# VH-VL binders against Alsin (ALS2): the designs that were tried, part 30

Target 1, 196 residues: Alsin (ALS2), of Homo sapiens (Human) (q96q42r690to885)
Amino acid sequence: GYIASLHELATTERRFYSKLSDIKSQILRPLLSLENLGTTTTVQLLQEVASRFSKLCYLIGQHGASLSSFLHGVKEARSLVILKHSSLFLDSYTEYCTSITNFLVMGGFQLLAKPAIDFLNKNQELLQDLSEVNDENTQLMEILNTLFFLPIRRLHNYAKVLLKLATCFEVASPEYQKLQDSSSCYECLALHLGRK
Key: E = the ipSAE of ESMFold2; O = the ipSAE of OpenDDE; V2 = 0.75 times the mean of E and O plus 0.25 times the DockQ between their complexes.

## First folded at step 14 (VH-VL; framework fv_diridavumab)

Design t7 (from n1 with heavy chain E103G; at its last look DockQ between E and O 0.87; V2 from the best seeds 0.75)
Fold by OpenDDE, look of step 14:
Structure t7 (fold): chain C 196 residues (1-196), chain A 119 residues (1-119), chain B 111 residues (1-111)
Amino acid sequence: as target 1 above (196 residues)
Amino acid sequence: EVQLVESGAEVKKPGSSVKVSCKASGGTFREYAISWVRQAPGQGPEWMGGIIPIFGSAKYAPKFQGRVTITADDFAGTVYMELSSLRSEDTAMYYCARESYWGDYFDYWGKGTTVTVSS
Amino acid sequence: QSVLTQPPSVSAAPGQKVTISCSGSSSNIGEKYVSWYQQLPGTAPKLLIYDNKRRPSGIPDRFSGSKSGTSATLGITGLQTGDEANYYCGTWDSSLSAGYVFGGGTKLTVL
């Protein structure tokens, strides 16, 4: 039902935030604190990735918190932040994916200086855990790529949850249409970004 | 460039209320946390509370809980701080500041609004 | 009075190095990243250092930050007359309902 779907959204959002938060705090922040990361261009690209990652992390965290409050208050679908401010969420995800894609196109993590690579190697087990890569033979760079594209999966989840919520309303209702349209936007973006 | 534009100076009597506004210029602040920080003459800054406009939830410092109300118009990109039951001790410069996404710090500050409470 | 403790004042001649300390507790500096703010006379605070030691764009490398345990330090090398200002450390405190706290401030005088 409607409430159950909202709980699912809230729970999964918190879990996702936890993961992103761990990536930010245990990988990105320490990585960026190193004295030598690489060339100026590489560092700038990485910093942009990190910045947009952090923004995404922040928004997701706040969204999770807001959903908890939402569940305790008036539960109007139109007031859901991912629906009401869908454009903002979509833009944030797009910006992040653009930054990580640009970073990778320019050489990605392979262009990082030795201290950075050493740091990442030292934390490979953690990276595997965070990325849910179970194959021990997976290369570090592949693990990193998997890790930093995790947010795309969340877009699919948003689309799915919004569809579930839509089923709780009459087809002719404005709520149904808005939820359906929003779901389509999230799914479309997920598909688009997933191809890159 | 991003700027926080605050409303003009206020002169209030004890017991009255003051409402200060902070508007984004050169960008939007809808998704950013905007905090209010005041500074009494000769003193250091003091965090009062903050809000994220798109979420509408505000947090307050315990010291100001129940006396301060922070609201936002997310579409207008404006945040408001209302302080009630004003006292002489509330005389201060009131700043709005944007919290960065990367870290837990304030990267942009308004120029401040002087609030003077006097009988 | 302030949750974070700073020396009230420091002074040095141009070209010299100064350090400003910031002492807190486990619930603030111990757990959170520290930021430093410069406030020139008659102006709003300006972000100087974030995440303990990172510099925003436009901040020269003669400004540095460090953190150890429940204490943070701001370093300024090659002191200039334009550095004369009040400096504040700040961070979030988990024990104060996740409120932000500032140091009492340090007045830097360039002799």
Scores: ipSAE 0.833, ipTM 0.929, lowest interface PAE 0.7, mean pLDDT 94
Fold by ESMFold2, look of step 14:
Structure t7 (fold): chain C 196 residues (1-196), chain A 119 residues (1-119), chain B 111 residues (1-111)
Amino acid sequence: as target 1 above (196 residues)
Amino acid sequence: EVQLVESGAEVKKPGSSVKVSCKASGGTFREYAISWVRQAPGQGPEWMGGIIPIFGSAKYAPKFQGRVTITADDFAGTVYMELSSLRSEDTAMYYCARESYWGDYFDYWGKGTTVTVSS
Amino acid sequence: QSVLTQPPSVSAAPGQKVTISCSGSSSNIGEKYVSWYQQLPGTAPKLLIYDNKRRPSGIPDRFSGSKSGTSATLGITGLQTGDEANYYCGTWDSSLSAGYVFGGGTKLTVL
């Protein structure tokens, strides 16, 4: 039901945060600390990815914490931050996905200098674990792509959970309409960003 | 490009309370933590607590728990700090500051506002 | 007084270099990233160093940072009279839910 779906949202948000936090702390921050990363343009694009990733990681972490507090309070659907401030969430996901797409279109991780490539190769087991790729024969570049596009999968999950929450209300209710509309917005964005 | 502006200086009597506001201009901020940091004359800064406007729950340094209340208007982008049971030791410069989402630091600071507790 | 300990003052002539230390513990500097702030007279603190050693845009490379164990160091070379300020280290602290902590500050005097 409603409470179970709220717990699903909170639990999966915390898990997603944990994954993004590990990517930031164990991959992005160490990578960006290397002295030679590549050309000025490549470094600037990677820095933009890191900036947008960090904002998304921060937002998701705080959202997860707020959902835990929300579950102990009034629990009114209209007060869910993912509904009330949906444009902020949608914009943050869009900005991130645009940044990683721009980086990859311009050559991506393959254009990084040797120290950066060596770092990524040495951490391939960690990258594979974080990306949830089960095939150990998967190439490093494919692992990286899977890892940095995980947020598209999260948008689909938001849409699914919001739809589950909607089914707990009468179709004619304001709650149903707002939840359904929001679910559609998240799904539409996920499909749009997936095409890029 | 982001600028934080505190409300004007205040003079208060011991035992009263003060409420200081912080507004941001020129950027997105209601999804970021806005903290209050005070600095007594000749002393180092001291973190009091913070809030993320869209989430509405505040966190407090243990020293100020029970005396400070931090709130926000999540769409207007105004953050408030209220300090109660004022005493002369609370005379200080009070800053609002934005926590960076990248790391463990405050990347934007207001100019600060003076709170003077006079008998 | 301060959770993070800094020398109260340092001084040097223009063109010289100084270092400012910041001593903490395993619950802060030992496990968290360190930042440094410059406070010029009559102004708010300004971010100088983050992530132990990184400079934000607009901060010249004569400012540097490092961390070893539970201690951090700010280095300033090519001192200018405009560098005369208070300098504070800062970091998050996991002990006793303390939150963000600052050093007591170091007054830099350029003779």
Scores: ipSAE 0.599, ipTM 0.824, lowest interface PAE 1.8, mean pLDDT 88
ESMFold2 (binder alone), look of step 14: mean pLDDT 90; pTM 0.928

Design t8 (from n1 with heavy chain E103Q; at its last look DockQ between E and O 0.76; V2 from the best seeds 0.00; counts 0 for: pae O 3.7 > 2)
Fold by OpenDDE, look of step 14:
Structure t8 (fold): chain C 196 residues (1-196), chain A 119 residues (1-119), chain B 111 residues (1-111)
Amino acid sequence: as target 1 above (196 residues)
Amino acid sequence: EVQLVESGAEVKKPGSSVKVSCKASGGTFREYAISWVRQAPGQGPEWMGGIIPIFGSAKYAPKFQGRVTITADDFAGTVYMELSSLRSEDTAMYYCARESYWQDYFDYWGKGTTVTVSS
Amino acid sequence: QSVLTQPPSVSAAPGQKVTISCSGSSSNIGEKYVSWYQQLPGTAPKLLIYDNKRRPSGIPDRFSGSKSGTSATLGITGLQTGDEANYYCGTWDSSLSAGYVFGGGTKLTVL
């Protein structure tokens, strides 16, 4: 039902935030604190990735919190943040994915200086855990790529949840249409970004 | 460049209420956390509370809980702080400040709004 | 009686080095990143240091920050007359319903 779907969204959003938060705190921040990360260009690109990642993490975390409040209150579906501010979320995801793609296109993590690579190697187990990569033979760079593209999967989840919510309304209702439209937007973006 | 533009100075009587506004110029703070920080003459800054406009939920310092209300108009890019039951001790400069993406610090500050409470 | 404790004042001559301490507890400095703010006379606070030791754009490397345990330190080298201001440390405190807390402030006088 409607409430069940919202609970699912809230729960998964919190989990996702937790994961992103861990990535930020345990990987990105320590990484960026190193004295020698690489060339100026590489560092700048990484910093941009980190900035966009942090923004995304921030929005997701607060979204999760707002959903809790939503569940305890009497609110209409149209007031859901991911609907009301769909453009903000979509733009934020787009900006992040653009940043990480740019970083990778320019050489990505392979261009990082030895201290950075050493740090990442030292934390490979953590990276595998965070990225949910179970194959122990997976190379570090692949793990990192998987890790930093995790947000794309969340877009699919948003689309799915919104569709579930839509089924709780009359097809002719404004709520149904809005949820369907929004779902399509998230799905389209996910597909677009997933192809990169 | 992002600027936080606050409303003008206020002179209030004890027991009354004051509502100060903070508007983003040169950008938006809809997705940011906006806090209100006041500073009494000769004193240090004091955090009052904050809000994330797009989410509409506000947090308050225990000291001001029940007396302060922070609201946001995310479409107008404006955050409001209303303080009721004003006392002489509420005489202070009231700043709005924006929280950054990375951590819980304030990267942009308004110029402040002077609120004077006097009989 | 701020949650974070700072010396009320410090002073030094131009070109000298000064340090400003900020003492807290496990629920604030111990767990959270510390920020420092500079407030020149008649102006709003300005972010000086964030994430314990990072400098925003435009902040010279004369300013440094460090954190150890439940204490943070702001360092200023090559002291200039323009550095005369009040300096505040700040961080979030988990024990105060996630409220932000400031130090009492330190008045830096350039002799």
Scores: ipSAE 0.128, ipTM 0.688, lowest interface PAE 3.7, mean pLDDT 90
Fold by ESMFold2, look of step 14:
Structure t8 (fold): chain C 196 residues (1-196), chain A 119 residues (1-119), chain B 111 residues (1-111)
Amino acid sequence: as target 1 above (196 residues)
Amino acid sequence: EVQLVESGAEVKKPGSSVKVSCKASGGTFREYAISWVRQAPGQGPEWMGGIIPIFGSAKYAPKFQGRVTITADDFAGTVYMELSSLRSEDTAMYYCARESYWQDYFDYWGKGTTVTVSS
Amino acid sequence: QSVLTQPPSVSAAPGQKVTISCSGSSSNIGEKYVSWYQQLPGTAPKLLIYDNKRRPSGIPDRFSGSKSGTSATLGITGLQTGDEANYYCGTWDSSLSAGYVFGGGTKLTVL
């Protein structure tokens, strides 16, 4: 039911946050602390990726914490932040995905200077584990691409959980309609961003 | 470009309360942690607490716990700070500041608003 | 006294260099990232350095930051009269009385 689906949303949000937090702390922050990363343009694009990634990471972390508190209080569906402020979540995901797409179109991680590439190679096992890539022979650049597009998969998960929540209400209810509409918005965005 | 705008200056008597607001102009900040920082004349800044408007939970510096209430209108993104039981040493410039998502630091500051406490 | 200790003032001539120290503890500077803020006369503080040593866009490379142990340092080279300001370090403190803490400030005079 309803409570179980709320727990699913909260639990999966905290797990996703943990993964993003590890990427930020173990990969992005150390990488950007290096003195030589590449050309001015490449560095600017990577800094934009890191900025938007950090925004997502923070937003998702705070959302996970708020869901834990929400679950122990009044659980009115219309008060769920992911529903009430869905445009904000959708915009934040769009901004991030635009930033990583812009970076990759311009050559991406291959254009970084040798110290940055050496750092990424040194951490290849960690990158593979975080990306959930099962083939141990996967190239570093493919691992990085998979890793930095994980947020698209999360949008699909939001859509699925929101639809599960919707089925706990009568089809004619305002709750059902809001949850279904929001689920559709997250799914449409996921499909749109996945085509890039 | 985002600008933070505090409400107008206040003159208050000891023992009363003051409520100051903070709004963004030119953008949104309702998904950001917004803090209140005060600065008495000739002194350094002092963090009072903060809130993320869309989540509604506030965090307070221990010194102000019990005297400060920080709230938000989550759609407008307006943040309010109410300081109660005012004393003359509460006379200061009060700033709102936006926390960056990259790391916990303040990347945008309002121009500040004065609160003067005197008989 | 402030949780983070800074010298109250420093001065140097135009074109010279200065350093401004910020001393803290293991619960703040020792385990957290340090930021520096510049406050020009009559204005709000402005972010100058984040992540111990990073400069936001528009901050010239004359400004640098570093951290060692429980201390942080702001360096300013090629001093200009426009650098006259108060400078504050800031960071989170993880102790049970936790919160964001600022240094007491350092007034920089360019003579």
Scores: ipSAE 0.498, ipTM 0.785, lowest interface PAE 2.3, mean pLDDT 87
ESMFold2 (binder alone), look of step 14: mean pLDDT 89; pTM 0.921

## First folded at step 15 (VH-VL; framework fv_diridavumab)

Design u1 (from j7 with light chain E31N; at its last look DockQ between E and O 0.84; V2 from the best seeds 0.70)
Fold by OpenDDE, look of step 15:
Structure u1 (fold): chain C 196 residues (1-196), chain A 119 residues (1-119), chain B 111 residues (1-111)
Amino acid sequence: as target 1 above (196 residues)
Amino acid sequence: EVQLVESGAEVKKPGSSVKVSCKASGGTFRDYAISWVRQAPGQGPEWMGGIIPIFGSAKYAPKFQGRVTITADDFAGTVYMELSSLRSEDTAMYYCARESYWGDYFDYWGKGTTVTVSS
Amino acid sequence: QSVLTQPPSVSAAPGQKVTISCSGSSSNIGNKYVSWYQQLPGTAPKLLIYDNKRRPSGIPDRFSGSKSGTSATLGITGLQTGDEANYYCGTWDSSLSAGYVFGGGTKLTVL
């Protein structure tokens, strides 16, 4: 149902925020606090990734919080933030994925200086937990890639939940059309970014 | 470059209300947290509260809870701070400031709006 | 009183080094990142240091920040006349419903 789907969105958004927040606080911030991270170019690219990641994290966190309030008020579909401000969300996700892709194309985490690599190795178990990688034989770089592409998965989730919400309305209704269109946009973006 | 443009100086009587505006120039702040920080003469800055326009939910410092209202017009790219039941102690420079997405600090500040409360 | 405690004033001659302390508690400096703001006379505060020790673009390396426990320190080397200003530390405080708190400020006088 409609309410159930909204609760699902809220719950999963909070969980996702928690994960991203942990990544930011336990991995990115400490990593960026190191004195020697690598070449200027590598560091700059990483900083861009971190910046876009942080923005995304912040957006998702606030979205989760707003959904809680949404559930206690008038639950008009048109007022759903991911629907009403879909462009902002899509842009934010796009910018982040672009930054991480650029970073990886240029060599990624492999180009980081020894202190940074040591830090990441030291925290490999945490990285595995955060990325939900269960294979103990997975290489560090693969774990990191999995971790930093987690947001793409969330885009798929947005598309799914919006589609679920759409089914709660008449096909000819404006709500149905808007929700379906928005769902398609999120899915399309997820697919596009997933190819990179 | 991003700029925060605030409304003009205000002179108010005790017991009245004042509403200050903050508008983004050179970009959008709809998805940014905008805070209001005031500074009384000879004093340090004091955080009053903040809002993220697209979410519409504002947070307030306990000291101002119930007396301050922060709102946003995301279409106009403007954030408002209304302070009611004005007192002489409310005489201050009122700044709007953008919170960084990285968090824990304000990276852009308005020039401030002077609010004078006098009988 | 401000939640964060700073010395009211510090002074030094041009070219010298000064340090400004910021003392807090476990609910703020102890578990949050500290930022520093410079406020020149008649102007709005300007971000000087964030994340305890990081400098925004345009801030010279003669400005430094550090944090230990529930205290933070701003360091300024090669003091210039243009550094004469009020300096404020700031951070979020978890005990105040995640409200932002500032220090009382330190007036730096260049002799």
Scores: ipSAE 0.715, ipTM 0.901, lowest interface PAE 0.8, mean pLDDT 93
Fold by ESMFold2, look of step 15:
Structure u1 (fold): chain C 196 residues (1-196), chain A 119 residues (1-119), chain B 111 residues (1-111)
Amino acid sequence: as target 1 above (196 residues)
Amino acid sequence: EVQLVESGAEVKKPGSSVKVSCKASGGTFRDYAISWVRQAPGQGPEWMGGIIPIFGSAKYAPKFQGRVTITADDFAGTVYMELSSLRSEDTAMYYCARESYWGDYFDYWGKGTTVTVSS
Amino acid sequence: QSVLTQPPSVSAAPGQKVTISCSGSSSNIGNKYVSWYQQLPGTAPKLLIYDNKRRPSGIPDRFSGSKSGTSATLGITGLQTGDEANYYCGTWDSSLSAGYVFGGGTKLTVL
């Protein structure tokens, strides 16, 4: 039911935060600390990706913490931050996807300077572990793509969990309508961003 | 350019309370952590606590636990700090500051507002 | 009371260099990123260094930061009279219920 779906949202949000936090601390921060990353344009695009990734990581971490507190108090669906402030969540994911798309369209990780490529190659086992790619034949660039599109996958999960929450209410209720509408927004965004 | 604006200066008597507000101009900050930092004359800054407006849970420095209350209007993004049981030692400049998403630092600071506690 | 210890003052002539230290513990500098703030007379603090050693836009490369163990250092070369200010280190502290902590400050005098 309702409580079980809230626990699912909380548990999966904490797990997702842990993943993003590890990517930021073990990949992005060390990468951006290197002396020579590439051309000015490539570095600016990568810095924008890092900025938007960090915003998502922060938002998701705080959301996970708030869900833990939410589960110990009054559990009104309308007060869920992901519903109450859905535009902020949707905008943050859109801004991130735009940043990674812009970076990739301009050549992406392949245009980074040799010190950055060397860093990524040296850490390929870590990248594979973080991306959860199991195929031993997976190339570095595919691993990187999987890693940096993990946030888009999360949108589908939000849509599923929000719909599960909706089914705990009468179809004509305001709670059902808000949860179903929000679930549709996250699913539509996920499909739109996945096509880009 | 983002600017943080604290409410106007206050003169208060010992034992009373003060409530100071902070809001952004030129942007929004309701999904940022906003902290209150005070600085007594001739002393260094002292972090009091902070809040993220949309999440509503505040954190407090141990020194101020029980005397400070930080709240926010989660849609407007306005942050409030209320300090109770005022003493002369609370005379200081009070700043609001915005935490960067990237890390563990404050990238924007208000100009500050004075709170004077005098009998 | 300050968890982070800084010397109360340092001085050097124009064109010279100075180093400002910040001493902490394993619960802060030892496992957290250090930032430095410049406070010019009559103004709010301004971010000078983040992530131990990185400079935000507009901060010249004569400002540098480093960290070793539980200690952090701000370096300033090519000293200018406009650098006269108070300098504060800052970081998160994980001990007990602590939060963000600042050093007590170092007054830089250029003479």
Scores: ipSAE 0.598, ipTM 0.821, lowest interface PAE 1.8, mean pLDDT 88
ESMFold2 (binder alone), look of step 15: mean pLDDT 90; pTM 0.928

Design u2 (from j7 with heavy chain D31E, light chain E31N; at its last fold request DockQ between E and O 0.84; V2 from the best seeds 0.77)
Fold by OpenDDE, fold request of step 22:
Structure u2 (fold): chain C 196 residues (1-196), chain A 119 residues (1-119), chain B 111 residues (1-111)
Amino acid sequence: as target 1 above (196 residues)
Amino acid sequence: EVQLVESGAEVKKPGSSVKVSCKASGGTFREYAISWVRQAPGQGPEWMGGIIPIFGSAKYAPKFQGRVTITADDFAGTVYMELSSLRSEDTAMYYCARESYWGDYFDYWGKGTTVTVSS
Amino acid sequence: QSVLTQPPSVSAAPGQKVTISCSGSSSNIGNKYVSWYQQLPGTAPKLLIYDNKRRPSGIPDRFSGSKSGTSATLGITGLQTGDEANYYCGTWDSSLSAGYVFGGGTKLTVL
C-alpha cells in the first residue's frame, strides 16, 4: 500500500544516506584535507566529484528525513518533495555521474599523489567495508571505483522503489506520471553507467 | 556568480515585527540550506536559524525559538525571516548565508539587512 | 558570552606572522570541522578557511588553519594592511540542538 511504499522509500533513503555520510566523513573529507593530492587537473576533478558527492549525500539525507516526517503527519501526496522537485534529484545524480565518469576517464584515483595513495592504502579495510567488497584480493583502485559508484549502483533499486510507489496512485494521476517518469530516468541513468 | 540578495533596511518600533527576505541571484539555492545570522553593532555574528527551501522545515536557535519564523518560497528561491516582538537589542545587521553541502560552514553571504528598532 | 573563545585583539607589523586562537569544547570544535571568517569593515563576513585548514579559491596560502583537540588556530603570514579586519571562528555545536556557533571575534590591527 501507499504508506508501506513510503516507508520503504524513506528507509532506502536513510540507509543510503548513512552509507554516503560515512564515506564522506571518513574517507572523502580526510582525503581532501591532504596537502598534496596530485596535479591541478586531478585535484580539480576530484574536488568536483567530492562536491557533487556531498550534495547527493546531503539531499538524500534530507529527503529521508522529510519522508519520515511526512509519514508522521497528515499531508497530501502532492506535497512530497520527490514529486514536487523530482528533477532536482535527478539532476544531482546526473551531475555526480558525469563528474565521477570524467574523473575516471582522466585516470581516476591512480593519478593521485603518494600521500593520497598512502592514506587510501592505510584505510583499505574501511574502504572495503564501505564499498561492500567482500573479496580480499580486490585491488585498491577497484575498491575505490566501486565505492564511488555506489550512488549509481543503487539507482536500479531506487527506481524500483519509486515505481512501486507510483502504483499506489491512479494511472491517470499526475503523481503516477511523475513517479513513473522519475523511475524511468533513473533506470536509464543506471543502464548507461552500469556498462562502464 | 551566485549571490544572495537581501531586502532593504528596516526601521521598526519596539513590539512590532520585521520580515527580511533573501533571494538567490545568478543561480538557485532551493536545495541549499539558507541560514540567518545577525550581528549587533560591535558584536560577533549570531546564528538564528535556517531552512532548506525544498524541504520546508526550519531549524531555530534556542534563543530565538518562538520569536523567529523562517519560511521559504522554494520555486521563487526566496527565504524569509520574520522576527516578532522586536526590542532595542534586536537592532543589528541581518545576514542570510548559504550552508555548504558539507554542513560545516557558510560559503556565500548576503550583504545584510540593517534592522533598527527604536521608539 | 560566545560559545567559542577568541582573543579580543591581536596586532602585528606588516610582513609579520599572527595567530588567532579559537577554543571550544568536545561538542563543537572537538568533533566538528572549524571554519574561519574574515570581516572587513563595513562588509559581510567572508569564508576564509573551512574544514579546519582548507582554503576556498581566491584565498592566499598565507592564510592557514589548524585544529587540535578542542582548539583551532588561524595563521596569517606576510601580514598586509588589507588584512586588518575582524576574524571569527565558527562550527556546529551538537549540544545546542545542532546550532551553529561563532567565536567572539578577534580584531586584527596592522601596525
Scores: ipSAE 0.880, ipTM 0.940, lowest interface PAE 0.6, mean pLDDT 94
Fold by ESMFold2, look of step 15:
Structure u2 (fold): chain C 196 residues (1-196), chain A 119 residues (1-119), chain B 111 residues (1-111)
Amino acid sequence: as target 1 above (196 residues)
Amino acid sequence: EVQLVESGAEVKKPGSSVKVSCKASGGTFREYAISWVRQAPGQGPEWMGGIIPIFGSAKYAPKFQGRVTITADDFAGTVYMELSSLRSEDTAMYYCARESYWGDYFDYWGKGTTVTVSS
Amino acid sequence: QSVLTQPPSVSAAPGQKVTISCSGSSSNIGNKYVSWYQQLPGTAPKLLIYDNKRRPSGIPDRFSGSKSGTSATLGITGLQTGDEANYYCGTWDSSLSAGYVFGGGTKLTVL
C-alpha cells in the first residue's frame, strides 16, 4: 500500500545514505589526503568526482532524514521532495555521472600515483564489501567502477518505488499521472547514464 | 558565481523582533544548508542555526533556541531568520553562509547586514 | 569565552612566518575536521583552509593547516602586508547539542 511504499522509500534511502557515507569517509577522504595522487589533471578530475559524490551523499542523507517528518505529517504525494524537487535530484545525479565518466575516460584510477594505488589495494576487501560484488576474483578496477556507479542502481529503485506509489491512486487521478511521469523521468535518466 | 545577499540594515528597540532574509544570485542554492552567523563588534563569529530550503527543517545553536526562528521558501530558496526579545547584546553584523556538501565548513558568505538594538 | 581558544594577536615582518593556534577538545577538534577563515578589514569571512589542511582553489600554498590531538594550527609563510586580517578556526562540536563553533579570532599584524 501507500504507507508501506513510503516506508520502503525511507528505509532504502537511509540504507543507501549509509553506503555512500561509508564510501566518502573510508575511501574518498583518506584517498584525497595522500601526499601524491598523480598528475595535476588526474587529481583535478578525481576532486570533481569527490565533490559531486559528496553532493549526492549530502542530498540523500537529508532526504532520508526528512522522510520521517513526511511520514508523521499530511503525507500528500505532491509534497514528497523527490517529486516536488525532482529536477534537483536528477541534475545532481547527472552532474555526478558526468564527473565519474570524465575521470574514467581520461584513464581513471589506473593513472593514480603508486601511493594511491597502494591505498586502494590495501583496502580491496573493504571496497569489495562496499560495492557488493560477490565474485572474489573481480579485479580492483572493476570493483571501483561498480562502486562509483552505484547511484545509477538507486535511480532505478526510485523509479520502481514511485511507480508502486502511483498504483495506490486511480489511473485518471492527478496523483497517478504525477507519480508515473516522475517514475519515467528517473528510469529514463538511469538508462541514459548507463550508456555513458 | 554564487553570491549571497542579506536584506537591508535594521534598527530596533529592545524587546522587539527582527526578520532578515538571504537569497542567492548567480545560481540555485535551495538544496544546500544555509546558516546564519552573527558577529558582534570586536568579537568572533557565532553560529546561530541553519536550514535546507527544500527540506524545511531548521537546526539551532543552543544559545539561540527559543529566540530564533529560521524558515525558507523552498522554491525561491530564500532563507529568513527572525530573532525575538532583542537586547543590546544582539547588536551585530548578521551573515548568511552556505555549508559545503563536502564537509562541516562554510564556503560562501554574504556581505552581512547590521542589526542595531537601541532606544 | 569561546569553545575554541586562539591567541588574540600575532605579528611578524613581511616575508616572515607565523603560526596561529586553535585549542579545543575531544568533542570538537579531536574528532571533527577543522576549517580556517580569513576576515580582511571591513569584509565577510572567507574560507582559507578546510578538512584540517586542504586549500580551496585560489589559496596559495604558503597557507597551510595541521591538526594534532585537540589542537589545530594555521601556518602562513612569505607574509605580505595584504595578509593583515583576523583569522578564525571553526569546527563542529558534538557536546550536548550539536553546533558549529568558531574561535575568538587572532589579529595578524604585518609590521
Scores: ipSAE 0.616, ipTM 0.826, lowest interface PAE 1.7, mean pLDDT 88
ESMFold2 (binder alone), look of step 15: mean pLDDT 90; pTM 0.928
OpenDDE, look of step 15: ipSAE 0.827; ipTM 0.926
ESMFold2, look of step 16: ipSAE 0.601; ipTM 0.821
ESMFold2 (binder alone), look of step 16: mean pLDDT 90; pTM 0.929
OpenDDE, look of step 16: ipSAE 0.779; ipTM 0.912
ESMFold2, fold request of step 22: ipSAE 0.603, 0.599, 0.588; ipTM 0.823, 0.821, 0.820
ESMFold2 (binder alone), fold request of step 22: mean pLDDT 90, 89, 90; pTM 0.927, 0.928, 0.928
OpenDDE, fold request of step 22: ipSAE 0.671, 0.618; ipTM 0.887, 0.872

